# Designs tried in a protein design chat: VH-VL binders against Flagellar assembly factor FliW (fliW). Part 32

Target 1, 154 residues: Flagellar assembly factor FliW (fliW), of Carboxydothermus hydrogenoformans (q3adg3)
Amino acid sequence: MFILRLFSPAFGEIEADESQIFSFPEGLPGFSHLKKFLLIRHRDNSPFFFLIAIDEPEIYFILIEPSRLLADYHVELSCEQQGLLHLSEETPVLSLNIVRIPPEAKEMIINLKAPVVFNLQEKIARQIILDADYPVRYPIPLSKVKEKADAGTK
Below, E stands for the ipSAE of ESMFold2; O stands for the ipSAE of OpenDDE; V2 stands for 0.75 times the mean of E and O plus 0.25 times the DockQ between their complexes.

## First folded at step 18 (VH-VL; framework fv_sonavibart)

Design m6 (from r2 with heavy chain Y104D; at its last look DockQ between E and O 0.90; V2 from the best seeds 0.78)
Fold by OpenDDE, look of step 18:
Structure m6 (fold): chain C 154 residues (1-154), chain A 126 residues (1-126), chain B 103 residues (1-103)
Amino acid sequence: as target 1 above (154 residues)
Amino acid sequence: QVQLQQSGPGLVKPSQTLSLTCAISGDSVSSREAAWNWIRQSPSRGLEWLGRTYYRSNWYNDYAESVKSRITINPDTSKNQFSLQLNSVTPEDTAVYYCARDLDESGNYYGAFDIWGQGTMVTVSS
Amino acid sequence: DIQMTQSPSSLSASVGDRVTITCRTSQRINSYLHWYQQKPGKAPKLLIYAVSTLQSGVPSRFSGSGSGTDFTLTISSLQPEDFATYYCQQSDTFGQGTKVEIK
């Protein structure tokens, strides 16, 4: 099994296996040059993930699993978008959303318009702009997140 | 408040180099949450993006294919500014040139330009 | 190369009118669509980013919608200060502009 070892200023020494490494053929907006990322869960049962750039480990994004917070949020991809990610009905998929947590803020801001979609089989991912009319800025109280995290540990 | 202030000559002779500077206030040219662009506007070509420079642990540049062979955009961290150089200009390069910042929302880069310089009319003429 | 076509190229309207401007792209791309307002002698001003989000300070009479290759800017009730040229933008490409003139 391949083990990735990298140092991130924010996280220190990180060890991960190849199953946690994803290719982003187009990178991410503003970071198109970064093609490889490490996906790690914040902690057990946490809705939060970190997406860490392998080539520049100082760069990372916070992602969240919106299904744990928003019951009515559904990611629907067009056929073209599915094709870009090599998705089929049998393909295991993970969909996460970029979240901003300003310092000392009482709320986080989630981008619901453009989730990051992961093909867990081929280990490729893209941030996809949905056709659905979702906001790019959806505020959520941090208290709600804590409540859900605590409930999941029970 | 973020502001962009442009400077440079408004007249350039054919085959010479067009040079402009954009001074940044209220933000850093090395910001990891911004990109710094040059855009020009003319009646014949409309609004045309020329290129950008940005810092993401390293300095990067993107250039429009139409000017890629002639364009250089350089940051100056000491002066908190960035410049445009366009070589071998022709009358077709006559336009109002703008510097602009990409809109950033802490990891979401939309590709929108939220801050603009005042513009500089550049005429290429003998 | 992506081509962006706005319609109409120009229109005449009166204060209080509902104005609709369309932007069509030659192909679908995974980039946000934005709208700008430009007045003579001034730089473009960002109005709407990411299809439908109002830039700070922009009046609520402006709205954006659309997906795929078809997008729309709407002014619900045209005001005197709204007479200007409007541009759509996606990625690094701008539309040709729509001039909104006084009828």
Scores: ipSAE 0.810, ipTM 0.926, lowest interface PAE 0.7, mean pLDDT 94
Fold by ESMFold2, look of step 18:
Structure m6 (fold): chain C 154 residues (1-154), chain A 126 residues (1-126), chain B 103 residues (1-103)
Amino acid sequence: as target 1 above (154 residues)
Amino acid sequence: QVQLQQSGPGLVKPSQTLSLTCAISGDSVSSREAAWNWIRQSPSRGLEWLGRTYYRSNWYNDYAESVKSRITINPDTSKNQFSLQLNSVTPEDTAVYYCARDLDESGNYYGAFDIWGQGTMVTVSS
Amino acid sequence: DIQMTQSPSSLSASVGDRVTITCRTSQRINSYLHWYQQKPGKAPKLLIYAVSTLQSGVPSRFSGSGSGTDFTLTISSLQPEDFATYYCQQSDTFGQGTKVEIK
C-alpha cells in the first residue's frame, strides 16, 4: 500500500491510499487527457464522493451514490459495456453519478443517463451511457439531499 | 448571449494556406466549460468535423485524422478568438466553414454544438 | 470508421403530418447522440442533445429517443417553419442529412 500525497486547490494537501486510484482508459468526456483519478468519499455514510484528477488536481468532479436517494434507479450494463470494464459476476463494482450545482442554485443536477462505473478489483473506471431512458439533467432540491444525508448518519 | 463571428478570405489558390478566424462574444475562449471547433460542409462530404481547441488546466487540441497533418487551430486569449489554418489546400477543401462551441454543463460534456458562427464559403481554385 | 446513416434521405410531407427520422450507427459509440436543423444559407441549429433533451427555445413538438445504434427524431405535427434538413451527430460524426420538403 502506498500513501499518495498531492495538493489540490479545492482540497488542500491530500494523503490517500493507492487503492483509491482508478485508471480511466478513455478519461472522462471533455477530459480525455486525464487518465488517473483519486476517488475519495466525502465522509462516513455520505452519498457524496470526490473524483480528483491526479495529474491536474485542480480538476475534480462531485459524484453521488444514487441508490441512497433514488430507490428505483438501476444501472444495467450491456454485455459489451460489462466487457469494457472487465466485469464478471464476482467483480465488486461501484456506480456513481456526476452532479453539478449551478450558480445560486437551490438544487443539484444529476446525470442519471451516464453513471461512472468502477471496477473495484482491477481499479478501472468508465463513464457509461445507459440504454435506459434516464435524463442527463435530473434536479434534486439541495435541502432534500441535506435532509437525507443527515437522517442516514443519525 | 454567446455569439461567434467569422472572418477570412473566401478564395484560396491550390497549395496555399486557408486561414479563418472566429471571434467570441459573451463567453471566453479560455472557458473551462467550453471547446471551440471548426466544422465544414460540402456537397460531397456533408458536415465534417475538423478539430477543436480548449482549455482545462492547459491548452489542448484534437484534430480529425483526415486533416491532422495539415491543420492548426490556435486560441488567442487577448483577442478572445480562435483560428483555423489549413495548409496545402486542394479543390476538395472547397466548403462552407463554420466555427462552433461545444455544449458543456459543468462536468457533463455532451459533445453537441450549441452555438455556431455564420459560416464562410471558401473556394479553392486556380 | 464509424458511419451514421439517416433514413429516409428525403421525404415530402404536409403541414400537420407526424414525421419520423431515424439515425443508425455502424457500431455503438460511447457518446451522446444529437439532432440539428439546418435551413438554406444558415448554420445548423441544435434541436435535441443527449438523445432526448430539448435545447432551450425548441418547440415541444420535437422529440428524440433511442439507444445503442438506433435513434429517432419525431416532429409530432409538422409546421411550415419545420421544412428543413435534419442531421444527427454523435462524437465527431454527422449523418448525411434528411431533407423534409413540402408535399
Scores: ipSAE 0.660, ipTM 0.868, lowest interface PAE 1.4, mean pLDDT 88
ESMFold2 (binder alone), look of step 18: mean pLDDT 91; pTM 0.941

Design m7 (from r2 with light chain S91Y; at its last look DockQ between E and O 0.86; V2 from the best seeds 0.80)
Fold by OpenDDE, look of step 18:
Structure m7 (fold): chain C 154 residues (1-154), chain A 126 residues (1-126), chain B 103 residues (1-103)
Amino acid sequence: as target 1 above (154 residues)
Amino acid sequence: QVQLQQSGPGLVKPSQTLSLTCAISGDSVSSREAAWNWIRQSPSRGLEWLGRTYYRSNWYNDYAESVKSRITINPDTSKNQFSLQLNSVTPEDTAVYYCARDLYESGNYYGAFDIWGQGTMVTVSS
Amino acid sequence: DIQMTQSPSSLSASVGDRVTITCRTSQRINSYLHWYQQKPGKAPKLLIYAVSTLQSGVPSRFSGSGSGTDFTLTISSLQPEDFATYYCQQYDTFGQGTKVEIK
């Protein structure tokens, strides 16, 4: 089993399994040249993830699993979009959304329009712009997130 | 408030190099939450993106294929500015040139340009 | 290469009119569509980003919609200051522009 070791200023030394490494063929907007990322869950049962650029570990994104917070949020991909990720009906998929947590803020901002979709089988991922009319800025109180995180640990 | 101030000559002879500078105020040229672009506009070609420079952990450049062989965009951290060099210009390079910043909002880049310089008319003529 | 076509290229309207401008792309691309307003002698101004999000300071009479290859900018009630040229943009490609003139 291959173990990735990297140092991130934000996280310190990180050891991860290769199964947590995802290829982003198109990178991410504003970071198109970064093609490999490490995906780690914040804590057990936490809705938060960190997406860390392997080549530049100082660069990372916070992702959230919106399904845990928003019951009516559904990611629908077109056939073309599924093709971009090599998805089939049997492909295990993880869908996460970029979230911004401003310092000292009481709310976080989630991009619901463009989830990051992970093909867990082929270990490829893309941020996909949905056809559905979701907002790129969806505010959620941080208190709601804490409640869900605490409920999940019980 | 972020502002972009352009400078450079408005007249360039054919085969010479077009050079422009964009000075940044209210932001840093090396900000990870920014990218710095050159865009030009002409009646014949409309609005045309030329390229960008940006800093993440390293400096990166993207150039339009149409000018890739002739274009250089360089940041200057000491002066908090970035420049455009376009070599071997022809009359087809006559246009109003703009520097612009990529929109960064709530942790996202969108590929939009939210801040623009005032524009510089550059005429390529003998 | 992406081609973007705006319709119409120009239109005449009166104050208070509802104005609709369309932008069609030659192919579907996984990128946001944006709208700009430009007045003579000025740089383009970002109006709407990410299809439908109003830039800060932009009046609510402006709205954007669409998906895939078809997008629309709507001005619900045209104001005197809205006479300008509008451009759509996706990635490094801009539309040819739509000039909104006084009728």
Scores: ipSAE 0.888, ipTM 0.947, lowest interface PAE 0.5, mean pLDDT 94
Fold by ESMFold2, look of step 18:
Structure m7 (fold): chain C 154 residues (1-154), chain A 126 residues (1-126), chain B 103 residues (1-103)
Amino acid sequence: as target 1 above (154 residues)
Amino acid sequence: QVQLQQSGPGLVKPSQTLSLTCAISGDSVSSREAAWNWIRQSPSRGLEWLGRTYYRSNWYNDYAESVKSRITINPDTSKNQFSLQLNSVTPEDTAVYYCARDLYESGNYYGAFDIWGQGTMVTVSS
Amino acid sequence: DIQMTQSPSSLSASVGDRVTITCRTSQRINSYLHWYQQKPGKAPKLLIYAVSTLQSGVPSRFSGSGSGTDFTLTISSLQPEDFATYYCQQYDTFGQGTKVEIK
């Protein structure tokens, strides 16, 4: 188990182990050259994560785990999509969504159409375009997210 | 108000190099959020993506397999432009050539092109 | 090799008609599908991105739907300015176009 050390302008010095490193075989749209990312949870019971590019750590994404906030949101992958991620019935999976939070906004905007899906066993991940008709711009009040996060940590 | 203005010759002889330039206003060619594309359109092949250039921490290029051996796309940060060079052209390269910018929304790229140049008709003929 | 086929290749309709255009891909692509409008002598104009998201400034009579290998552009009430050729696009591949002629 190695300690990874990197400096990010947004996060400062980060120490992490290999279990937090994911390979993105096709990168992310607009960042196809970035093949390895560090996944960090914001805090122990927060729905937020940060996805930090290892080779260019000034580049990062904010991700949210929507399952506890959006009861009717379901990530259903086709057989082909499951194959791209090497998934079987027993494979542990994490699904997170890219979110944007404008500096002066009281809302965050979630891309529900295209979650980032992580194979926790093989440590690979991809952004997957869902078949379901979810929006790429789903606004949610930050107060609702804060309320749910606080309740989850009590 | 991003705008793309194309320039370059409309007539090129076979075996020569096609060279076009796309000038950018309202954005920077070196924007870490942008990607700059060349796309062409002909009656026989329709719309065809040729390649792109973009800056993140370094400059990157992606080229379509059909032209990869003949194409070069270069940024010019001092003039805020990017260029297309297509070597060894034949009459099959006759098309309207467009430059275009990728649609971007705060960390989400969709692969759509939201800003287009006016187009340049290029005829390859003697 | 990914092929994108639009149907129909051409159609004629009257002002006020509901028009549907389909785009079918030869296999699933892990990328968003987009729709463009192009008028003669002009560059394509983005109408809909990510299957169903309307581009800013595009009239609400335009809508998109679909998944997998089958996608649809709908114009709920055709207007005279909607005479154009429509293209779908996924990844770096475009459909061959659908010409809409207004009677």
Scores: ipSAE 0.666, ipTM 0.870, lowest interface PAE 1.4, mean pLDDT 89
ESMFold2 (binder alone), look of step 18: mean pLDDT 90; pTM 0.937

Design m8 (from r2 with heavy chain G107N; at its last look DockQ between E and O 0.85; V2 from the best seeds 0.77)
Fold by OpenDDE, look of step 18:
Order: structure tokens, then C-alpha cells, then sequence
Structure m8 (fold): chain C 154 residues (1-154), chain A 126 residues (1-126), chain B 103 residues (1-103)
């Protein structure tokens, strides 16, 4: 089993399985040059993930599972979008959203319009702009997130 | 408040180099939450994006294919500014040139330009 | 190369009118669409970003919608200060503009 070892200023030394590495053929907006990322869960049962650029580990994104917080949020991809990610009905998929958590903030801001969609089989991912009318800025109280995280550990 | 202030000559002879500078106030040219662009506008070509420079872990540049062979965009961290050089100009390069900043919000780059310079009319004429 | 076509190229309207401008792209791309307002002798001003989000300070009478290759800017009730040229933009490409003139 291949173990990836990298150092991130924010996280220190990280050891991860190669199965946690995803290719982003188009990168991410503002970081199109970065094509490989490490996806790690914040904690066990946490709705938060970190997406860390392998080539530049100082660059990372915070992602969240909005489905755990928002019951009415559904990611629907067009056929074309599915094709871009090589998705079929049988393909295991993970959908996460970029979140900003300002220091000392009481709220986090989630981009619901453009989730990051992961093909867990082929280990490719893209941020996809949905056709649905979701906001790019959706505020959620941090207290709600904590409550859900605590409930999941029980 | 973020502001962009442009400077440079408004007249350039054919085959010479067009040079403009954009001074930044209220933000850093090395900001990881920004990209710095040049855009021009003419009646014949409309609004045309030319290129950008931005810092993440390193400095990067993107250039429009139409000017890629002739364009250079350079940051100057000491002066907190960035410049445009366009070589071998022709009358087709006559336009109003703008510097602009990319909008960054919530760890997202939308590709929108939220801050603009005042514009500089550049005429290419013998 | 992506082509962006705005419709109409120009229109005449009166104060209080509902104005609708359309932007069509030649192909679907995974990039946000934005709208700008430009007045003579001034730089473009960002109005709407990411299809439907109002830029700070922009009046609520402006709205954006659409998906795929078809997008719309709407001014619910045209004001005197709204007479200008409007541009859509996606990625590094701009539309040709729509001039809104006084009737």
C-alpha cells in the first residue's frame, strides 16, 4: 500500500493513502494549475473535509457535506456534466461544497451553486456549476454544524 | 477601499512596445485572494481580456491566445503594482486599456472583475 | 473559442419599463456568467456575478438568471441612471454589449 507523505504548514506532516488522491483535470477556479489534491476528513464523522494541493501543500480548501445540514439540497448533474466526470448510475460519487469559515465568525458561508463532485472509482473530481438556482453564498450558523457533528458521534 | 490607478503613455508608434502600469492601493499584488488583469476595449473588437498575473505559492500568468506572443504582464511587489507590455504594436492595438481585479469570495474565484482602473486610451499611430 | 451573443444589440425604453437582455453562449462551459454596466467614458461596473448574485451596492431592481447557454439580465423598473451599455461575460470572453437608450 502506497503512503503519501507531505508537509503542509497548516496541518504539519500528513500521511495518507493514495486512494485519497484525486485528479482535477481542470484544477479549481483560481488554481487551474493545480491538478492533484489530497482529500481528508477533518475528524471521524465530521461533515468537514480538507482538500489539500499536493504540489503546493500550503494551499487547501475546506469542504463540507451540505446534505448533512440541508435536507432540501440536491446535486443534479446534466448528462454533459456527468460525462465530464465519467459518471454512471453505478459510479460511487461524493459531493462536497467549498466553505469559508472566517475567524471568530458565528457563521460559515457555503457555495451551494458549485459543488465539488468526486468520482470515487476513477479518482477524478471537478467543481461543477449546477443549473439549479442555488446561492453561491449560503450562511449557516456554526452552532448548527456543531450540533450535527455531536449527534453523529452518538 | 481597493483602488487601481493606471499610468503610461497614450501614444505609441507602430512596431514599438506599449507599456502601462497599474498601481494597487488597499490590496496586495501578492494576494492569494486576487488576480490582476489587463482588458482592452475598442469599437472593432469590443471588450477583450488580454491576460492576468497572480500569486499563489508562485507567480503565474495567463495570456489571451490573440496576444500571447507579444504580451508580458509583470508584478512589482516593491511598488505594489503590475505592468503591461505589448510588443510590436499595430493600429489594431488602439484601444482603451483597463487594469482590473478578479473577484474573490468565500474561497471562490468567480472569474468576475469587481475593481477596475480608470482606463487609458492608447493610440497606435505613426 | 466561445462566442457570446447578446440580444438585442440595442433597445429603447422609458423610465419604469421592464427591460430584459439575453446572453447566449455558443457552447456550455463550466464557468460563471457575469453582467456589467458601462457608461460613456467610464470603466465597466460589475452588476451581477455568478449568474444571479448582486454586487454590493447594486439596486435590487437588477436581477440575473439562466443556465447552460442562455442567460438573462432583467431590470424590473428602469431608472434614469440605468441608461447605459450592458455586457455579459463568461470566462475570458465578453458579449458585444446591449445599449439601453431612452425612448
Amino acid sequence: as target 1 above (154 residues)
Amino acid sequence: QVQLQQSGPGLVKPSQTLSLTCAISGDSVSSREAAWNWIRQSPSRGLEWLGRTYYRSNWYNDYAESVKSRITINPDTSKNQFSLQLNSVTPEDTAVYYCARDLYESNNYYGAFDIWGQGTMVTVSS
Amino acid sequence: DIQMTQSPSSLSASVGDRVTITCRTSQRINSYLHWYQQKPGKAPKLLIYAVSTLQSGVPSRFSGSGSGTDFTLTISSLQPEDFATYYCQQSDTFGQGTKVEIK
Scores: ipSAE 0.819, ipTM 0.929, lowest interface PAE 0.7, mean pLDDT 93
Fold by ESMFold2, look of step 18:
Structure m8 (fold): chain C 154 residues (1-154), chain A 126 residues (1-126), chain B 103 residues (1-103)
Amino acid sequence: as target 1 above (154 residues)
Amino acid sequence: QVQLQQSGPGLVKPSQTLSLTCAISGDSVSSREAAWNWIRQSPSRGLEWLGRTYYRSNWYNDYAESVKSRITINPDTSKNQFSLQLNSVTPEDTAVYYCARDLYESNNYYGAFDIWGQGTMVTVSS
Amino acid sequence: DIQMTQSPSSLSASVGDRVTITCRTSQRINSYLHWYQQKPGKAPKLLIYAVSTLQSGVPSRFSGSGSGTDFTLTISSLQPEDFATYYCQQSDTFGQGTKVEIK
C-alpha cells in the first residue's frame, strides 16, 4: 500500500495512493519543469478535479470533466497525438479541461481547445491542442453546474 | 496596467558585451503568472526570440539555441527588473531589442507576448 | 527545425477592403498560433492569441482561424489605422511578416 503525504497551501494535508499520480513527460505549458502531478476528484459524483504538482504543491490546476455538462463536446485526437499518449482502442482514457473562476463572477471559464488527456493504464498525461475550432475561453454559469450535479445524484 | 521600460547603451563595440535592462511596473518580476522575455528584430533575421526568465518556486531560464552559449538573462527582484547580457557581439547582433511578457490567464498559458517594452536600437560597430 | 512562412510578403489595399493574410508552418506544433500588428518605430502589438481569441481592445473587424499548419488573419473592412506589418507567431518562432500598404 503506497501512501503519499503532501502539504499544499490551498488544500492542507493530502494523503493519496499511487493510482492518483501521473507523469507529464513534458510538463504543462508554462510549467514544463513539473513532471509529476497528483490528480484528485473533488468528491464522488463531482465533475471537478484538482491537479496538484507533487514537487511544488502550491501550484495546482482546477479541471472539469466536460462530458457531464457539454454533450456536444468531443475530444478527437490525431494519430500522432494518440501515439504521444500510447493510446489504443482498449486504453482507458480520461479527458479533463482546465477551468478558472474569475473574481466577483458567477461563472467559470473552460479551456475547451486544450484538454488534459490522461492514459489511465500507463499513468501518463499531456495537454493536447485540438484541431477542432473550440474556444480557449468558454464561459458557463456556476448555477448550471450546481443544477447538473444535483440532478446527477438522483 | 503593466508597463515595461527599457534602458541600456545603444552602441557596443565588437567582441564586447551587450547589456540591457527592462523595468516592470504594474506587475512583479517574480509573478508565477508571468514569464519575462527578450526578443530582437533586424532586417536580415526579422523577429527572433532570445530567451526568458521566470519564477515558479525557483528561477528558471530558457534560451534560444542560436545564442545559448552567449546569453544570460537575470531577474532583479529588489528593483523589479530583468536584464539581458549578450557576450562577444558582432555586427550580426545589430537589432532593435525588446523585452516582453508572456500572456497568462490564471493557469492557462498561451505563449503569446502581450506586453512589450518600447525597444532599444543596439548597433554593434567600431 | 520549424519554419513559418506568411503569404503574401506585402500587399496594397484600399480602405474598406477585406484583407486576408496566411501563415503556414513547416510541421504541426502542439502550441497556439498568435498574430501581431507592428507600426514603424513601435513594438509589435498582440492582436489575436490562441488562433481566434481577440486581445482586449482589438476591434472585431480582426479575426483569426485555422488549424494544423495553416492559419489565417482576416480584416473584414480595412481602416486607415490598419496599415501596418502583421506577424504570426507559434512557440518561439515568428513569421517573416506581411506589410499592408495603402493602394
Scores: ipSAE 0.659, ipTM 0.867, lowest interface PAE 1.4, mean pLDDT 89
ESMFold2 (binder alone), look of step 18: mean pLDDT 91; pTM 0.942

## First folded at step 19 (VH-VL; framework fv_sonavibart)

Design k31 (from r2 with light chain T25A; at its last read DockQ between E and O 0.92; V2 from the best seeds 0.85)
Fold by OpenDDE, last read:
Structure k31 (fold): chain C 154 residues (1-154), chain A 126 residues (1-126), chain B 103 residues (1-103)
Amino acid sequence: as target 1 above (154 residues)
Amino acid sequence: QVQLQQSGPGLVKPSQTLSLTCAISGDSVSSREAAWNWIRQSPSRGLEWLGRTYYRSNWYNDYAESVKSRITINPDTSKNQFSLQLNSVTPEDTAVYYCARDLYESGNYYGAFDIWGQGTMVTVSS
Amino acid sequence: DIQMTQSPSSLSASVGDRVTITCRASQRINSYLHWYQQKPGKAPKLLIYAVSTLQSGVPSRFSGSGSGTDFTLTISSLQPEDFATYYCQQSDTFGQGTKVEIK
């Protein structure tokens, strides 16, 4: 079993399974040179994830699963977008969104316009700009997220 | 408030090197929440992105294919500035040159430029 | 290489008019579309980023919309200070500009 070991200043020593490694062929905006990332869930049943650049573990993103918070948020990809990710109807997919949590903030800001979509089978991911008119800045109270996280542990 | 202040000569001879500097205030050239660009504007070519430099855990550069063989963008952390060097200039390189910052907002880069320098007219002439 | 084409290249309008500018990409790419305003002798100013989000300090009379390859900038009621050239941008490519002139 392939185990990735890396040190992140934010997280310390991290051990991860190969199944948690994703290729980003285009990287992420502002980080186009970074092509491989480690995806880890914050905690069991937590809606939060960390996306850590393998080559530069100092670089990480906080992602959230919006489906747990927003019932009316639907990620619809065009055929072309599906093709970019090699998605089929049978492909297991994870869709997460970049979230900003400012220090001492009462709310977080989610980018709903451009989810990060993961092909869990081929371990390929991309941030996809949706055609739907979603905001790039959607504020959500942190209290709501905590409640959902706690409820999921039951 | 973030400001970009450009400096450099406005006249360059053909085959020589165009050199400009962009001084940053209110932000850091090595910020992970920034990328620093050069863009030029001319009547013939319109607005043209030339390249960028940015720091994450390493320094990176992206260059436009049209100038890739002639362009160098270098950061100077000691002075909190970045420079443009364009070699072997021709009259086609005559333009107003701008330095600009990538927009970073709420953890996202969008590919937009939110802060611009004042611009520098550079004329390539004998 | 992607090309951005704006329409019209120029237009004349009066104060209070609704102005619409279109930007078309030569191909669909997975990048945001942005709009800039430029006045003579000045650098471009970011107006709208990510298709429809107003940059801080930009009046609400400006709006952006679109998807795929077709995008639109709208000024609901043109003001005297809005006479300028507008540019769309996607990835590292700019449109040729649309000059909004006083009628």
Scores: ipSAE 0.915, ipTM 0.955, lowest interface PAE 0.5, mean pLDDT 95
Fold by ESMFold2, fold request of step 20:
Structure k31 (fold): chain C 154 residues (1-154), chain A 126 residues (1-126), chain B 103 residues (1-103)
Amino acid sequence: as target 1 above (154 residues)
Amino acid sequence: QVQLQQSGPGLVKPSQTLSLTCAISGDSVSSREAAWNWIRQSPSRGLEWLGRTYYRSNWYNDYAESVKSRITINPDTSKNQFSLQLNSVTPEDTAVYYCARDLYESGNYYGAFDIWGQGTMVTVSS
Amino acid sequence: DIQMTQSPSSLSASVGDRVTITCRASQRINSYLHWYQQKPGKAPKLLIYAVSTLQSGVPSRFSGSGSGTDFTLTISSLQPEDFATYYCQQSDTFGQGTKVEIK
């Protein structure tokens, strides 16, 4: 285990340990050259995460944990997809979706078709395109996100 | 409005170098969100992706294995263009050549080509 | 490497017909599937990306579906301007095309 120190223009100086580092063997689409990412939760009890490229930390993605907002969203991986992530029944897994927030918008757009799936044991991850007919552009009002975050604090 | 305008000679002799340029308007060749591709089309091979150049924090190139030893794609930031050079051409390189941009929606690359140049017919013959 | 095979290679149909074009991958793809329309002497035009999402300005009579190895482009009511060749694409690989001829 070690402490990673990283400077990002968007986040400033970041300290993290190796448990937050994931290898992306194929990178992400459009960023195939980026093989290592740091995963940071936005705040305690927030559905948002940031995925920051270690080699080029000005590049980052905003991720959301959809199960906290969308009760009927289910990530079902094919056997081939499970193999790409080295998954077995006992492997701890995290599934997050890329989200964008257009400038001055009152909504965010989630890619429900292609979650980023993390093997928490081997520390590998991939963006997986689901067989289920989910949209790549799913709008959600930002007010709904704030309501869910506030309701989660007691 | 993004537009791609191609230029370059339509006739190239065998063993010479095919050279084309693609001028970009309405976007920047150094956009961190774009990738700039060359694709060709012939009756024998259909549509065939050749390679791309793109900038993130550095410049990157990806080339198709079939042409990797002969191809070079270079950006020109001062002219807002990118080029194709294909060395040692043979008649099998006769095709319509297109430049194209990748579709990008903040954080999502789909690998689709949403903007295309007009095409350049290149004939390789002596 | 993954091959993309379209069926049929060509077809003829009348205005108003429902037209279905299929694209089959030689193995499961791990990328998005896209559809293009190309008219003679012109560059391909993106119709549908990510299996089922219509590109801006594309009429709603076009739709896409599928997963894994099998994908379909449907034109619900063929129009005279739909005479063209249609291509599927994933990653860096295109199908061989399907020519649609209007009677």
Scores: ipSAE 0.741, ipTM 0.891, lowest interface PAE 1.1, mean pLDDT 89
ESMFold2, look of step 19: ipSAE 0.735; ipTM 0.890
ESMFold2 (binder alone), look of step 19: mean pLDDT 92; pTM 0.946
OpenDDE, look of step 19: ipSAE 0.900; ipTM 0.950
ESMFold2, fold request of step 20: ipSAE 0.693, 0.671; ipTM 0.876, 0.870
ESMFold2 (binder alone), fold request of step 20: mean pLDDT 92, 92, 92; pTM 0.947, 0.945, 0.944
OpenDDE, fold request of step 20: ipSAE 0.912, 0.913, 0.913; ipTM 0.954, 0.954, 0.954
ESMFold2, last read: ipSAE 0.721, 0.725, 0.710; ipTM 0.886, 0.886, 0.882
ESMFold2 (binder alone), last read: mean pLDDT 92, 92, 92; pTM 0.945, 0.946, 0.946
OpenDDE, last read: ipSAE 0.914, 0.912; ipTM 0.954, 0.953

